# Ledger of designs, part 17: VHH binders against Probable sulfurtransferase

Target 1, 337 residues: Probable sulfurtransferase, of Methanocaldococcus jannaschii (q57909)
Amino acid sequence: MVEINLRELKKYANPFFLTIRKDKILVNNKRMARLSRTKMDKIEEEFGIPVIYSKTYEYVSTKVGRFINKHKIIAPRDIVIVGLSGGKDSLLLLHLLEVYRRKYGIKLIAVTVDVNIGGIRPWKEDTEGVKLIKHHCEMLNVPHIILKNDLDVVELSEILTKHSKGMEFSPCFSCSVIKRHLLGKLAKEIAENENIPYEKVKLAYGHNLDDNSDTILANIFKGERLKFMRPLTRFKYNEVDYQSFKIPLEECIIIRPMLPILERDIIKALEECGIEYYKDKDMCPYSRDRGDSVRRRCHEILEKLEEEIPNIREMVVSSALKTVEYYSKNPYGEDNL

## First folded at step 5 (VHH; framework vhh_gefurulimab)

Design s05 (from e4 with F27I)
Fold by ESMFold2-Fast, scan of step 5:
Structure s05 (fold): chain B 337 residues (1-337), chain A 121 residues (1-121)
Amino acid sequence: as target 1 above (337 residues)
Amino acid sequence: EVQLVESGGGLVKPGGSLRLSCAASGITLDYYAAAWFRQAPGKEREFVSAISLGGKTTYADSVKGRFTISRDNAKNSLYLQMNSLRAEDTAVYYCAAGPLYRESWTEYDYWGQGTLVTVSS
């Protein structure tokens, strides 16, 4: 393991286009980093760690960088909280955001929520998944926090379901509510302690293009509004108050830097860079593939249709965005097929 | 492997000055919250000063105006400039680093071995 001296590294490459780990360096953009095979070899000789070039990681990093700039997702000196479950999305996101500590002077903090799921704690400290999360945080030199929550996710989902009119709330939904509440509370605490505006503390989620297109298609199949995830939103969970369960109204700024990236490219980037991750089904029993969600069925449908229409996921998202744009300009405009 | 190594402690007379240093390896201090704590014999470990993730400095009331915390990112080091020292400042001083600013010592992940400061005539 190596402690990288940025002044020495600058002799060979522009570190604004590299993801720096103690055990390896990943290339975000080879040309912009001014890297050649000769310079990569010199870095490896000087620091004793490999420089890994992946075309997929470069593609993903470049696309994410353009997306961040286009939507003004990250501002200089922001504090960015990344929720880590050990899965592919959040781990790649953490690696992609590392360089912004240099580019924009942001601070990164990684957070894992140790939730109680019917007495099971998949993210308890010292589990194999959490050890992997700690390993990546150590390699990336990112501070890591574990937030413990004793509220039973299963019990909460049962309570929410009983008090809804015909709606069933899964343990996964209740888990998300608890995690976002805790992350929102942490973001508020950080903003107050730093004496900075709330908008300077951002929660970064690894939502990807598959997630967004799946959500849009599922809303169509459910007869719901054409809802979709945005690059930057103020997120708000409704207050829940039922005797032994009180979840206050929490607001947080959510950013989704990987929103334009296909899930397959996330997996390929991680594999080409040698970054180990846990599959969802290996971490939590409720993440196992049972095909019972409309959203999951939509994922399968779009995946199959990609064989015939390679850009179908982009088209689904584009259609939703164009529709929102059209009706914001023409609320009562006439439609012509 | 993360290590924090303190230096600069010693014997000084009341009204004197000392500068404590904390050299970090295995982490970049600029990416963490960092703090100084002290512990006198038979007493609990108490907060002295801290630098938050965003660079805000905080001081315990007993040292405010006399002590100055600072960080040198190029040297990956944390400092505590101690002026107008009092007999009550006699303690082992510890450097600490963690993900968030805290005044409770139990909330920090990384600790140095400590450096003894004795203020005595």
Scores: ipSAE 0.733, ipTM 0.882, lowest interface PAE 1.1, mean pLDDT 85

Design s12 (from e4 with L29I)
Fold by ESMFold2-Fast, scan of step 5:
Structure s12 (fold): chain B 337 residues (1-337), chain A 121 residues (1-121)
Amino acid sequence: as target 1 above (337 residues)
Amino acid sequence: EVQLVESGGGLVKPGGSLRLSCAASGFTIDYYAAAWFRQAPGKEREFVSAISLGGKTTYADSVKGRFTISRDNAKNSLYLQMNSLRAEDTAVYYCAAGPLYRESWTEYDYWGQGTLVTVSS
């Protein structure tokens, strides 16, 4: 492991297009970083760590960079909180955001929520998954916090389901509410301590293209509004009522920089870069259920259809976006069917 | 392996000045919240000054207007410029780093070994 001197690294490459770790350097854009095989070899000789070029990581980094710029997801000097579960999505997101500490001067904080799931704590500090999270945070020079939640997520899901209008809420849904509560509370605390507007503190989620297209299709099959995840969502203060408890959801900004990236490309990028991650099933017994059996079924349907129609997930999202845009511009127009 | 090493402590007369340095190794201090704490013999460790993640500086009321905290990314170091020193400033000074700005010393992850500052005639 080596502490990389950016001044020395600049002799060989543009660090605005690299992801820098203590044990390796990943290439976000080979051309823009001004790297050749000779320069990569020189960096490896000088610093004693490998320079890893992955075509998939470059593709993902470039696409995420364009998406961030297009939707103004990150602004200079933002503070970005990344929720880490040890899974593939959040870990890749953390790596992709590292370079923005140089490009935009952002600050990164990694947060793991130690949730109580029926008395089981998959993200307790001494677990193998959390040790892996700590390892990646250490290699990336990212501060890491563990937030402990004592409320039983399973009990909360049972309370919500029992008092709902015939709706069933999974432990995964209640878990997401608790994480949103804790991360939002932390974001508010940071904004107050820094004396900056809440818009300067972003909660970064690892939602991907599969997540968005699955959600859209599930909403269609349930007869719900055509809801989809946005690149940047501004939340006003709200409360979730669990009968005996009201769980505050603080005003915050959620960003989803990996929203245009296919799950398969996330996995491939991590594998090609040698970034180890824990599969959800190894950490949480409920990870297979993303809160909805219909949503899981939609994932399977779209995965199967991708074999025949490779861009089907992009078409599903495109249809939703075009529909919203069309009716926003033509609210009284006559449809041509 | 993370280390913080303080230097610059010493003996000064009341009204004098001193600059403390804290060199970080094994991590980039600019990516963390960083703080100075002090502890006089027989007293509890107290907050002196901090730089938050976003670069906001905060000072204890007892040192406000006299002390200045800063960091230098090129040197991976934290500094405390102490002016108009008083006998009450006599203490072992510690630098600390952690993920968030805190005034409680128990909430910082990384600590230096301390450097002694004595203000006397």
Scores: ipSAE 0.719, ipTM 0.872, lowest interface PAE 1.1, mean pLDDT 87

Design s23 (from e4 with A33V)
Fold by ESMFold2-Fast, scan of step 5:
Structure s23 (fold): chain B 337 residues (1-337), chain A 121 residues (1-121)
Amino acid sequence: as target 1 above (337 residues)
Amino acid sequence: EVQLVESGGGLVKPGGSLRLSCAASGFTLDYYVAAWFRQAPGKEREFVSAISLGGKTTYADSVKGRFTISRDNAKNSLYLQMNSLRAEDTAVYYCAAGPLYRESWTEYDYWGQGTLVTVSS
């Protein structure tokens, strides 16, 4: 099997609207790719691999593309680091970003963090999950790195909880700190080696619409500020204090291209395209908690409410976003409620 | 599956020039960091030059100003143009590819078989 020659592929389709793998081609936008059944058949005949059309994958990739353009999430020649856990979100994100190597000339690096969780390492190099991640990176021609960390995230969370004023920190929090530390350090190293500004190296996270709406509702239930995830966030240097030592968090830019996509549409797109992934329960026992018990509960509440109000997650996010915009423009004005 | 194949090595006189080529198959070289390393007789493998993900070129002090690294995406190939060659440049030259810029040879994923360059009168 020869690698797909883009020059030959351009005879049949616009590769700016295709996700290209060694084993199959996914259609991001059938019309913009200029594909008909006849042209798809010719591509399959010439290259010896299937061309997969999924209405859901087209919907998701189109919506993500518009979101990227609207919020200027990715610029030409950016370097994008994608954290891969083997789960549905990060794997679909990697597939959706593949086409931007052609559209915008970006470079992709896939990174897996081999985290120590109470003595177990779900992302150790020779595990089935990491083998699956490596397979997808090979099929997509994406460079892959495994970053190892020896600090036990369970012990770290116990340290934070013991020294808090009645607050409890889950292992998922310390896990996120370790990943942010390693990915931020890598982004800084790459920017320095390339001699480019930090703004040109972006960390891509697979947060979705469920994650964002769950976060908003959880903040409401906790009586906290109405904080929510944004498409692009610039983080300043910070440190997490574990009493006997500190973990540095380098200045970085985090992007969330799948933020407007429902979790169910992510799953459906992967299944229709025949993309295998690991479910949360198979990777880490703490994944079911979704970072904390209140957020897990909010996920369940919104999932139940979707039966009666299909667009409830979109409405929750829309309400928060419009409210912030309104009060930023009218801080002392009358409310027309 | 994944392969790097070097060519262009040979015997050249001091002050001469030589162009090394490295053809990649089974993956897209432009998506990786690509580098040249060399190993002189009886010595350890050392860094020569690299082209990073963003296209930045880096050179070892011993070859700076004399060697030029480049890529050709259409041919999926890496090149090393060697000018003003010295006896000290005599070595087996290796093409390498990996995800990150590194000057340690142990941190590259893919390697060629090597091509011998001999600089002598």
Scores: ipSAE 0.733, ipTM 0.881, lowest interface PAE 1.2, mean pLDDT 88

Design s26 (from e4 with S52A)
Fold by ESMFold2-Fast, scan of step 5:
Structure s26 (fold): chain B 337 residues (1-337), chain A 121 residues (1-121)
Amino acid sequence: as target 1 above (337 residues)
Amino acid sequence: EVQLVESGGGLVKPGGSLRLSCAASGFTLDYYAAAWFRQAPGKEREFVSAIALGGKTTYADSVKGRFTISRDNAKNSLYLQMNSLRAEDTAVYYCAAGPLYRESWTEYDYWGQGTLVTVSS
């Protein structure tokens, strides 16, 4: 693998519209990068690595770029922490954020949480999944850390369920709490060490359009508030009570740059770019054997409806957003019919 | 393969100056936290200075005001400018890089071979 000299690359292309890896270059926007077949060939000849153009990757990159700008998700010189499980969403997110090290001068750090799941550690350092994560981080030239947690998420889910007021908490929920705790703690540590406001350190999650529309529909079926995921969420300090230990959730900012992207486009972009990934259910036994949840049923319903109404997921999210906006402006309501 | 190579060590008189260089290859140093450590004869390896991921510089109390850490992204290199050198600065100096700022040497992933600095008249 060749370490790419950015000055030499600038002779052929605008690197503000490329995703640069040691083993390949991905095209975020062919026109803006000023690429032609002859220039791509010259880059391949000089650096000894392929230049891969994927129409889907270009589409996704452009849409994410517009979304980041519209919602001010990332600011210049932000430090962005990306949680990597080896799955498709966070891995594509890492690739999409690479260019912002040049565009916005951000710093990227990739984090994998080695959780204890009933004595099993799917994200232990020597596993195939973590080796793949390390490979991608090395290729993208992104610093990578593994945070080890010894608290059994299965035991935690049992304790939370036992002390709940009629609620049942899955091991996957407990896993998400532990990850959020560790990532939030890291974000706080980084902000303190850099002597910068905590607002400058962002936790980037790979939530996508399917996740958001599934969540909205599931909340409807459960008779809950129409809560949905936002592009940027500011979390205040909180605590999750554990029988013999309280789990602090530090104040942090979570961003979701891929929120407007369909899951199928994420998969297609990765495949067209030759980026290997693992499915979360192959890593976690509880994800693989997960029972019928309302959210899973909602995913299946929307997937079937997409064949008839291709933009149904966008419509579900749009409906929720417009409803919140409408009632915020008209709290008492005024209708003529 | 990732590599850090130090240079610039040598013999210098008390009160003199010396600049150490650390050239990185196989990765982009600007994307990592980077640090200088030193080990004097018969002593433990100690923290000297670091540049954190976001660019904040930190110095050990023993070198504050005398040493300056810097990097040149175009040359993919880290530097340590040492002024007003004292006999107690005599040590092997090591360049280190890792994902986060740390003052403990065990928490850095990449290390150079070391370069000897001798302060003596």
Scores: ipSAE 0.725, ipTM 0.882, lowest interface PAE 1.2, mean pLDDT 86

Design s36 (from e4 with G54T)
Fold by ESMFold2-Fast, scan of step 5:
Structure s36 (fold): chain B 337 residues (1-337), chain A 121 residues (1-121)
Amino acid sequence: as target 1 above (337 residues)
Amino acid sequence: EVQLVESGGGLVKPGGSLRLSCAASGFTLDYYAAAWFRQAPGKEREFVSAISLTGKTTYADSVKGRFTISRDNAKNSLYLQMNSLRAEDTAVYYCAAGPLYRESWTEYDYWGQGTLVTVSS
């Protein structure tokens, strides 16, 4: 159906600037799609589905597109795996990547990890959240896989904390390790089955600007290195060894196309487009901590300071990047202390 | 609603040829891995051929060199060209689609109703 509609749709619009669903069409860039109200009305009349224009979705789509081009995040004919938790970030990411099946000829696969959290499985196949994920995958015409893991992430976090020197690891951190393990294993399997280089299979994460700035500030408060997330990261093979536990982390490429987007713009884009997502309170007991208590506190601090410094999150990220770049080129720098 | 509809089955003599078609509706085949499976009376479904996400083709040893899988993305259809047919090729042939290339039938999400192929003199 989508393939037949695409040929007819080209009479009215450039589909390289649209997000196409079975139930509606979202406008990534109205001007580049060559849309007018008249053309949108004709599309609605001919295809029987609404064309939704959201200024926020257009803003986000345009910014993500520029970011992808600037950092060479996605190449033609890549296979992109999107981890879906049912939350706002991964769902918007899936919608934003849909158009690249046309622009770059990529293949999209959506993956949900059914993790064991102290005996609770928030992403078990028959849950409301997973039903919502399946609905969106069906509407976007994206293949969906559910991966089950039996290792308890609460037990893993306890083992990590017990054997660390003064560090506390949240179940959310352990959950991330398990997801990275499973997604990396899947990416390796796909590359081998398709007989293509592993660099052609990318894991797409829905990290946003708030996540990056929160992480940087949390590292400052913990007295750690100013670590920050990059648009594209190449991970070499590694193993996580926690006494009797050994978890392989396959070599992979992780991409973060939404890294320059504010959390509030993600929410606004989804709401303006009528895209339902699973809210924090219904996912897992640890979602309220945004990974840990320090990171949650940093989020609150930046939210308050944003009233006085509107671009504070961009400034935090910019400062960290400029500092790392400066000292990489000037190891001893100028003493400004 | 997602649907796969097979056609082209029938009675053919040993050594003959037959072309099966599978029309997809409600989704885009090119976004999925697609496969042909077959089931003879009293036996479980067995893998015949598949085309992966990137278009890589794979064949079961029993049909390699005789069968050719292909798809036409413009027509949203999958095909199986069967040459040099043998009595043991007699089965109901099923079209399947799923997120990944697999040789296990339990790993595919979408299935057709099947089309009967009978090879006998």
Scores: ipSAE 0.725, ipTM 0.881, lowest interface PAE 1.3, mean pLDDT 87

Design s37 (from e4 with G55D)
Fold by ESMFold2-Fast, scan of step 5:
Structure s37 (fold): chain B 337 residues (1-337), chain A 121 residues (1-121)
Amino acid sequence: as target 1 above (337 residues)
Amino acid sequence: EVQLVESGGGLVKPGGSLRLSCAASGFTLDYYAAAWFRQAPGKEREFVSAISLGDKTTYADSVKGRFTISRDNAKNSLYLQMNSLRAEDTAVYYCAAGPLYRESWTEYDYWGQGTLVTVSS
């Protein structure tokens, strides 16, 4: 609602530690922003919008900032593409990355993929969910693109399942392939048009600590290779084969800045900051179950065990990472417990 | 309220110069790609110049070497410096902003109302 002059705001606070919206300002780090209640009141009086301090948002923002720095996830002047589904994860991610337009001089682009799911389009431009996404992009002053896909992800999942060796692929898998295809194609186009290396264009995903630990445990229970998500992954060109056609996956860099953050802290941060989001089930019925019953069961198991072992999700991820590191250095080494 | 407001148009003789300004309000222009388009009487809207998210500039062949696009983030404004103007440059000039650099006018989200440039002797 309000146009915030950054030069005027600098009189009261360090904007390198604030998430700036037209309707409110969120505090990423109160001390580093040089904020006191008096200064927050002055900002509210001058700009006519609230300054919202959430202990959880500050905790999450600080942890994400350390994680970005530790793993060199974002470099100065990077172009970062954030996929927005209207759900909690990608929406919080967009808010957390806003400040990096000042800190690192990055450019942010928000992208929503209008996926065809059995003839249903939950992310069609005039839906309530997409209107909410547009509202948040407008409030955060972030350019927004809607990419339309006409291929039916339900049909694609059926084709893939029919050609599998007894494996069943969910519509969510085909949906992720289509999104990766479109986002990767866009990233390549941007790198070419800007005449910059492809490493300067990052695809930012809202994967969190629950996602990573669930994935690790599910792979163990399925007897599959131990796969886990990394803070930054470089993907080489690949293709997904649907028999009569192939879907190209362009070379790209995927980053996961919220990977160390618990799902409960994401929800709490959004709630404390008054940021409205659509629950996954409201946007897409398949998102609730993630299309993987084993992964869903693993989520429930870890959630129950958190009552007894509060840091169990961190331990699961840490164990997997340390194990891979150890055996990559010592492929024939003995475990001398 | 998101707005782009052009100014600086007018009547100029062939060989003269004009500087068009486009003031943005309600959003930060530096966060968007921006472009200038023009439409001459009885003709289709055509691309003139663009500045990308990374500040790369592009020009239509007809204006290369004569026009310069720039932006001033402190003033939240886009500019088009037009030199060595020709009768064929007569048109209504529009500024536009969008998420990506494009030469197609249909792919920009925000538009100004236009400013008339007349080149005649």
Scores: ipSAE 0.721, ipTM 0.873, lowest interface PAE 1.2, mean pLDDT 87

Design s39 (from e4 with K56R)
Fold by ESMFold2-Fast, scan of step 5:
Structure s39 (fold): chain B 337 residues (1-337), chain A 121 residues (1-121)
Amino acid sequence: as target 1 above (337 residues)
Amino acid sequence: EVQLVESGGGLVKPGGSLRLSCAASGFTLDYYAAAWFRQAPGKEREFVSAISLGGRTTYADSVKGRFTISRDNAKNSLYLQMNSLRAEDTAVYYCAAGPLYRESWTEYDYWGQGTLVTVSS
């Protein structure tokens, strides 16, 4: 692997618009980076690694950058924790956030939770998925931590289901609770050790436009409040009660920089950039049938409708946001729902 | 590959000063927490000083006011300025880097080979 000297690289390009890996350089914005084919060739000659231009990666990086700025998702010198499961979303997110170490002086830390799922540990350190995560963290020069959970996620889901009247909780719900517990605890520890406000430590989630539009449509079909994911959410302290014990959820800030990005564009960007991600659907027994069946059905409905209406997911989200904004300003408006 | 190389150790009289250097290659120190540990003969490695991920400096009680940890990002190097040295400071000094500030040496990912500091009359 090649050590990239930023001072030498600055002779050819603006590193504020590049994603720098030890094995390759990705172009976030060709024009802003001041790259030409000649300059890309010179970089390849001097550093011995390819410079990869992907139109999709540029599109995604630019859209995420505008979204971060519009919603003030990341501030200078923030510490950003990225949860990595080896999947496409969090992995692309990690690549997209790399440049902010230069633009905003943020610190990045990647975290993998080694969850206990019925005695199986899909994210144990010696698994293929975790090896791939470690490879990408090493290539991106990002510190990586593995947090071990000993509580059985399956047993936790059974406790919740047993004590709920008519509601079934999947192991994926309990898994999300445990991950949120561990990441929140880590964020609190970091803020305390750094002697900074908790608002300076962000948990970055790889939620995308598909996730948000699926959630909105599912809430409509379930007759629930029109809830949706926001670019930045402040969570207050809470506890999840598993009867004989409680799992604390520390106050934290969750950010979702990829929220405006379509899942298909995430996949395409990774493929065009030659970034391998973990595709083993057999790793977790619950990965193929995750969560809410209504939400899964909504995903299928919107995916089919995208063939006729390519921007349908954007319209679903836009409609929800405009409605919330309108009624926040006009609670008693003439044209209420 | 990732590597840390210490230098600057040597023999010094009590009350003297030494400046230890730790040069990193294959990764960017500024993206990690970095620390100095020391190990005296027959003892376990003990925490000396650290720069956290966010840049906060921390010192063991035994060295507070005498040692100063610093980082030069342009040179990708970590330093330890050691003043008012005592016989008890005699040890092999190691630089380390990892994802988070820790006082336990077992929680750091990258280590140097060590540099010997001897304080004697």
Scores: ipSAE 0.716, ipTM 0.874, lowest interface PAE 1.2, mean pLDDT 87

Design s48 (from e4 with T58Y)
Fold by ESMFold2-Fast, scan of step 5:
Structure s48 (fold): chain B 337 residues (1-337), chain A 121 residues (1-121)
Amino acid sequence: as target 1 above (337 residues)
Amino acid sequence: EVQLVESGGGLVKPGGSLRLSCAASGFTLDYYAAAWFRQAPGKEREFVSAISLGGKTYYADSVKGRFTISRDNAKNSLYLQMNSLRAEDTAVYYCAAGPLYRESWTEYDYWGQGTLVTVSS
């Protein structure tokens, strides 16, 4: 392993288009990085680490970069918190955001939540999954925090379901509530300590195109509001009841830089770059069900329809976005009572 | 391998000055919050000064106006300029780095071995 001297690296490549690790360099955009085979070979010879070019990683990185720019998801000097479960989505997101420490001067913090799942702690500090997360954070030179939560997400799911109007909430949903609580509290603390506005601290989630299209279709099948995930969302303060106390959900900004990326491209990019990720289905008893049977069924339906209509997931999302935009500009012209 | 190495400690008379240095290797200091802590004989480790992740500086009340924390990103180093030193400043001084500014020493991930500062007449 090698500490990369950016001044020396600049002799061969533009580091604004590279993901830099201590053990290897990933190419975000070969042309913009000004790389040739000769220059890649010189970098490998001088630093003693491989330069990995993956067409899929370049495609994903370029698409995410354009998406960030179009929707103004990240501003210069933002502080970005990335939640890491060790899964494919958050891990690729961390790699994709690394370059923005140079391009936009952002600060990155990686956070893992040690959740209590019926007494099981898949993200306890001494587990193999967390060791893998720590390894990637060290290789990427990213500060890492582990937040411990003692509330049982299984018990929370039972309480949320009991107070619903016939809706059943999974342990996975309850886990997301606890993570949102802890990450939001951390974001608030950081904003206060740095004396900066809330909008300067971003919670980055690894939601992808499959997640968004699945959610839209599931909402249709459930007769719910046609709600979809946005590239950047401001959440107002809220509270979740839990026995004799309330769980605060602090005001925060959530960003989703990988929202336009297909799940299959995320997996392919990680595999082509030789990035190991934590396969949590063997550790968490609820990961196989994804916590929502309707959403899981919708995923299967869209996956099958992609064989006949390759861009169906993009069309589902585009339709929802265009519909919201249309009715925002053209509100109902006739009075309704 | 992440390493922090302190230097610049020594014996100084009350009212004197010292500049402590902390050289980081194996990671980029600018990507972390960095701090100075000290531990006097027979006492717990206490906060002295810090630079937060966003670059804001913090000082313990006992050292405000006398000590100045700074970093040189080009040299990957952290400094503590200590002026108007007092007998109660006698301690082993530690450089620390972590994900966030904290006044509790238990919340920092990386530590130096320490450098002794003795203020005596």
Scores: ipSAE 0.724, ipTM 0.876, lowest interface PAE 1.1, mean pLDDT 86

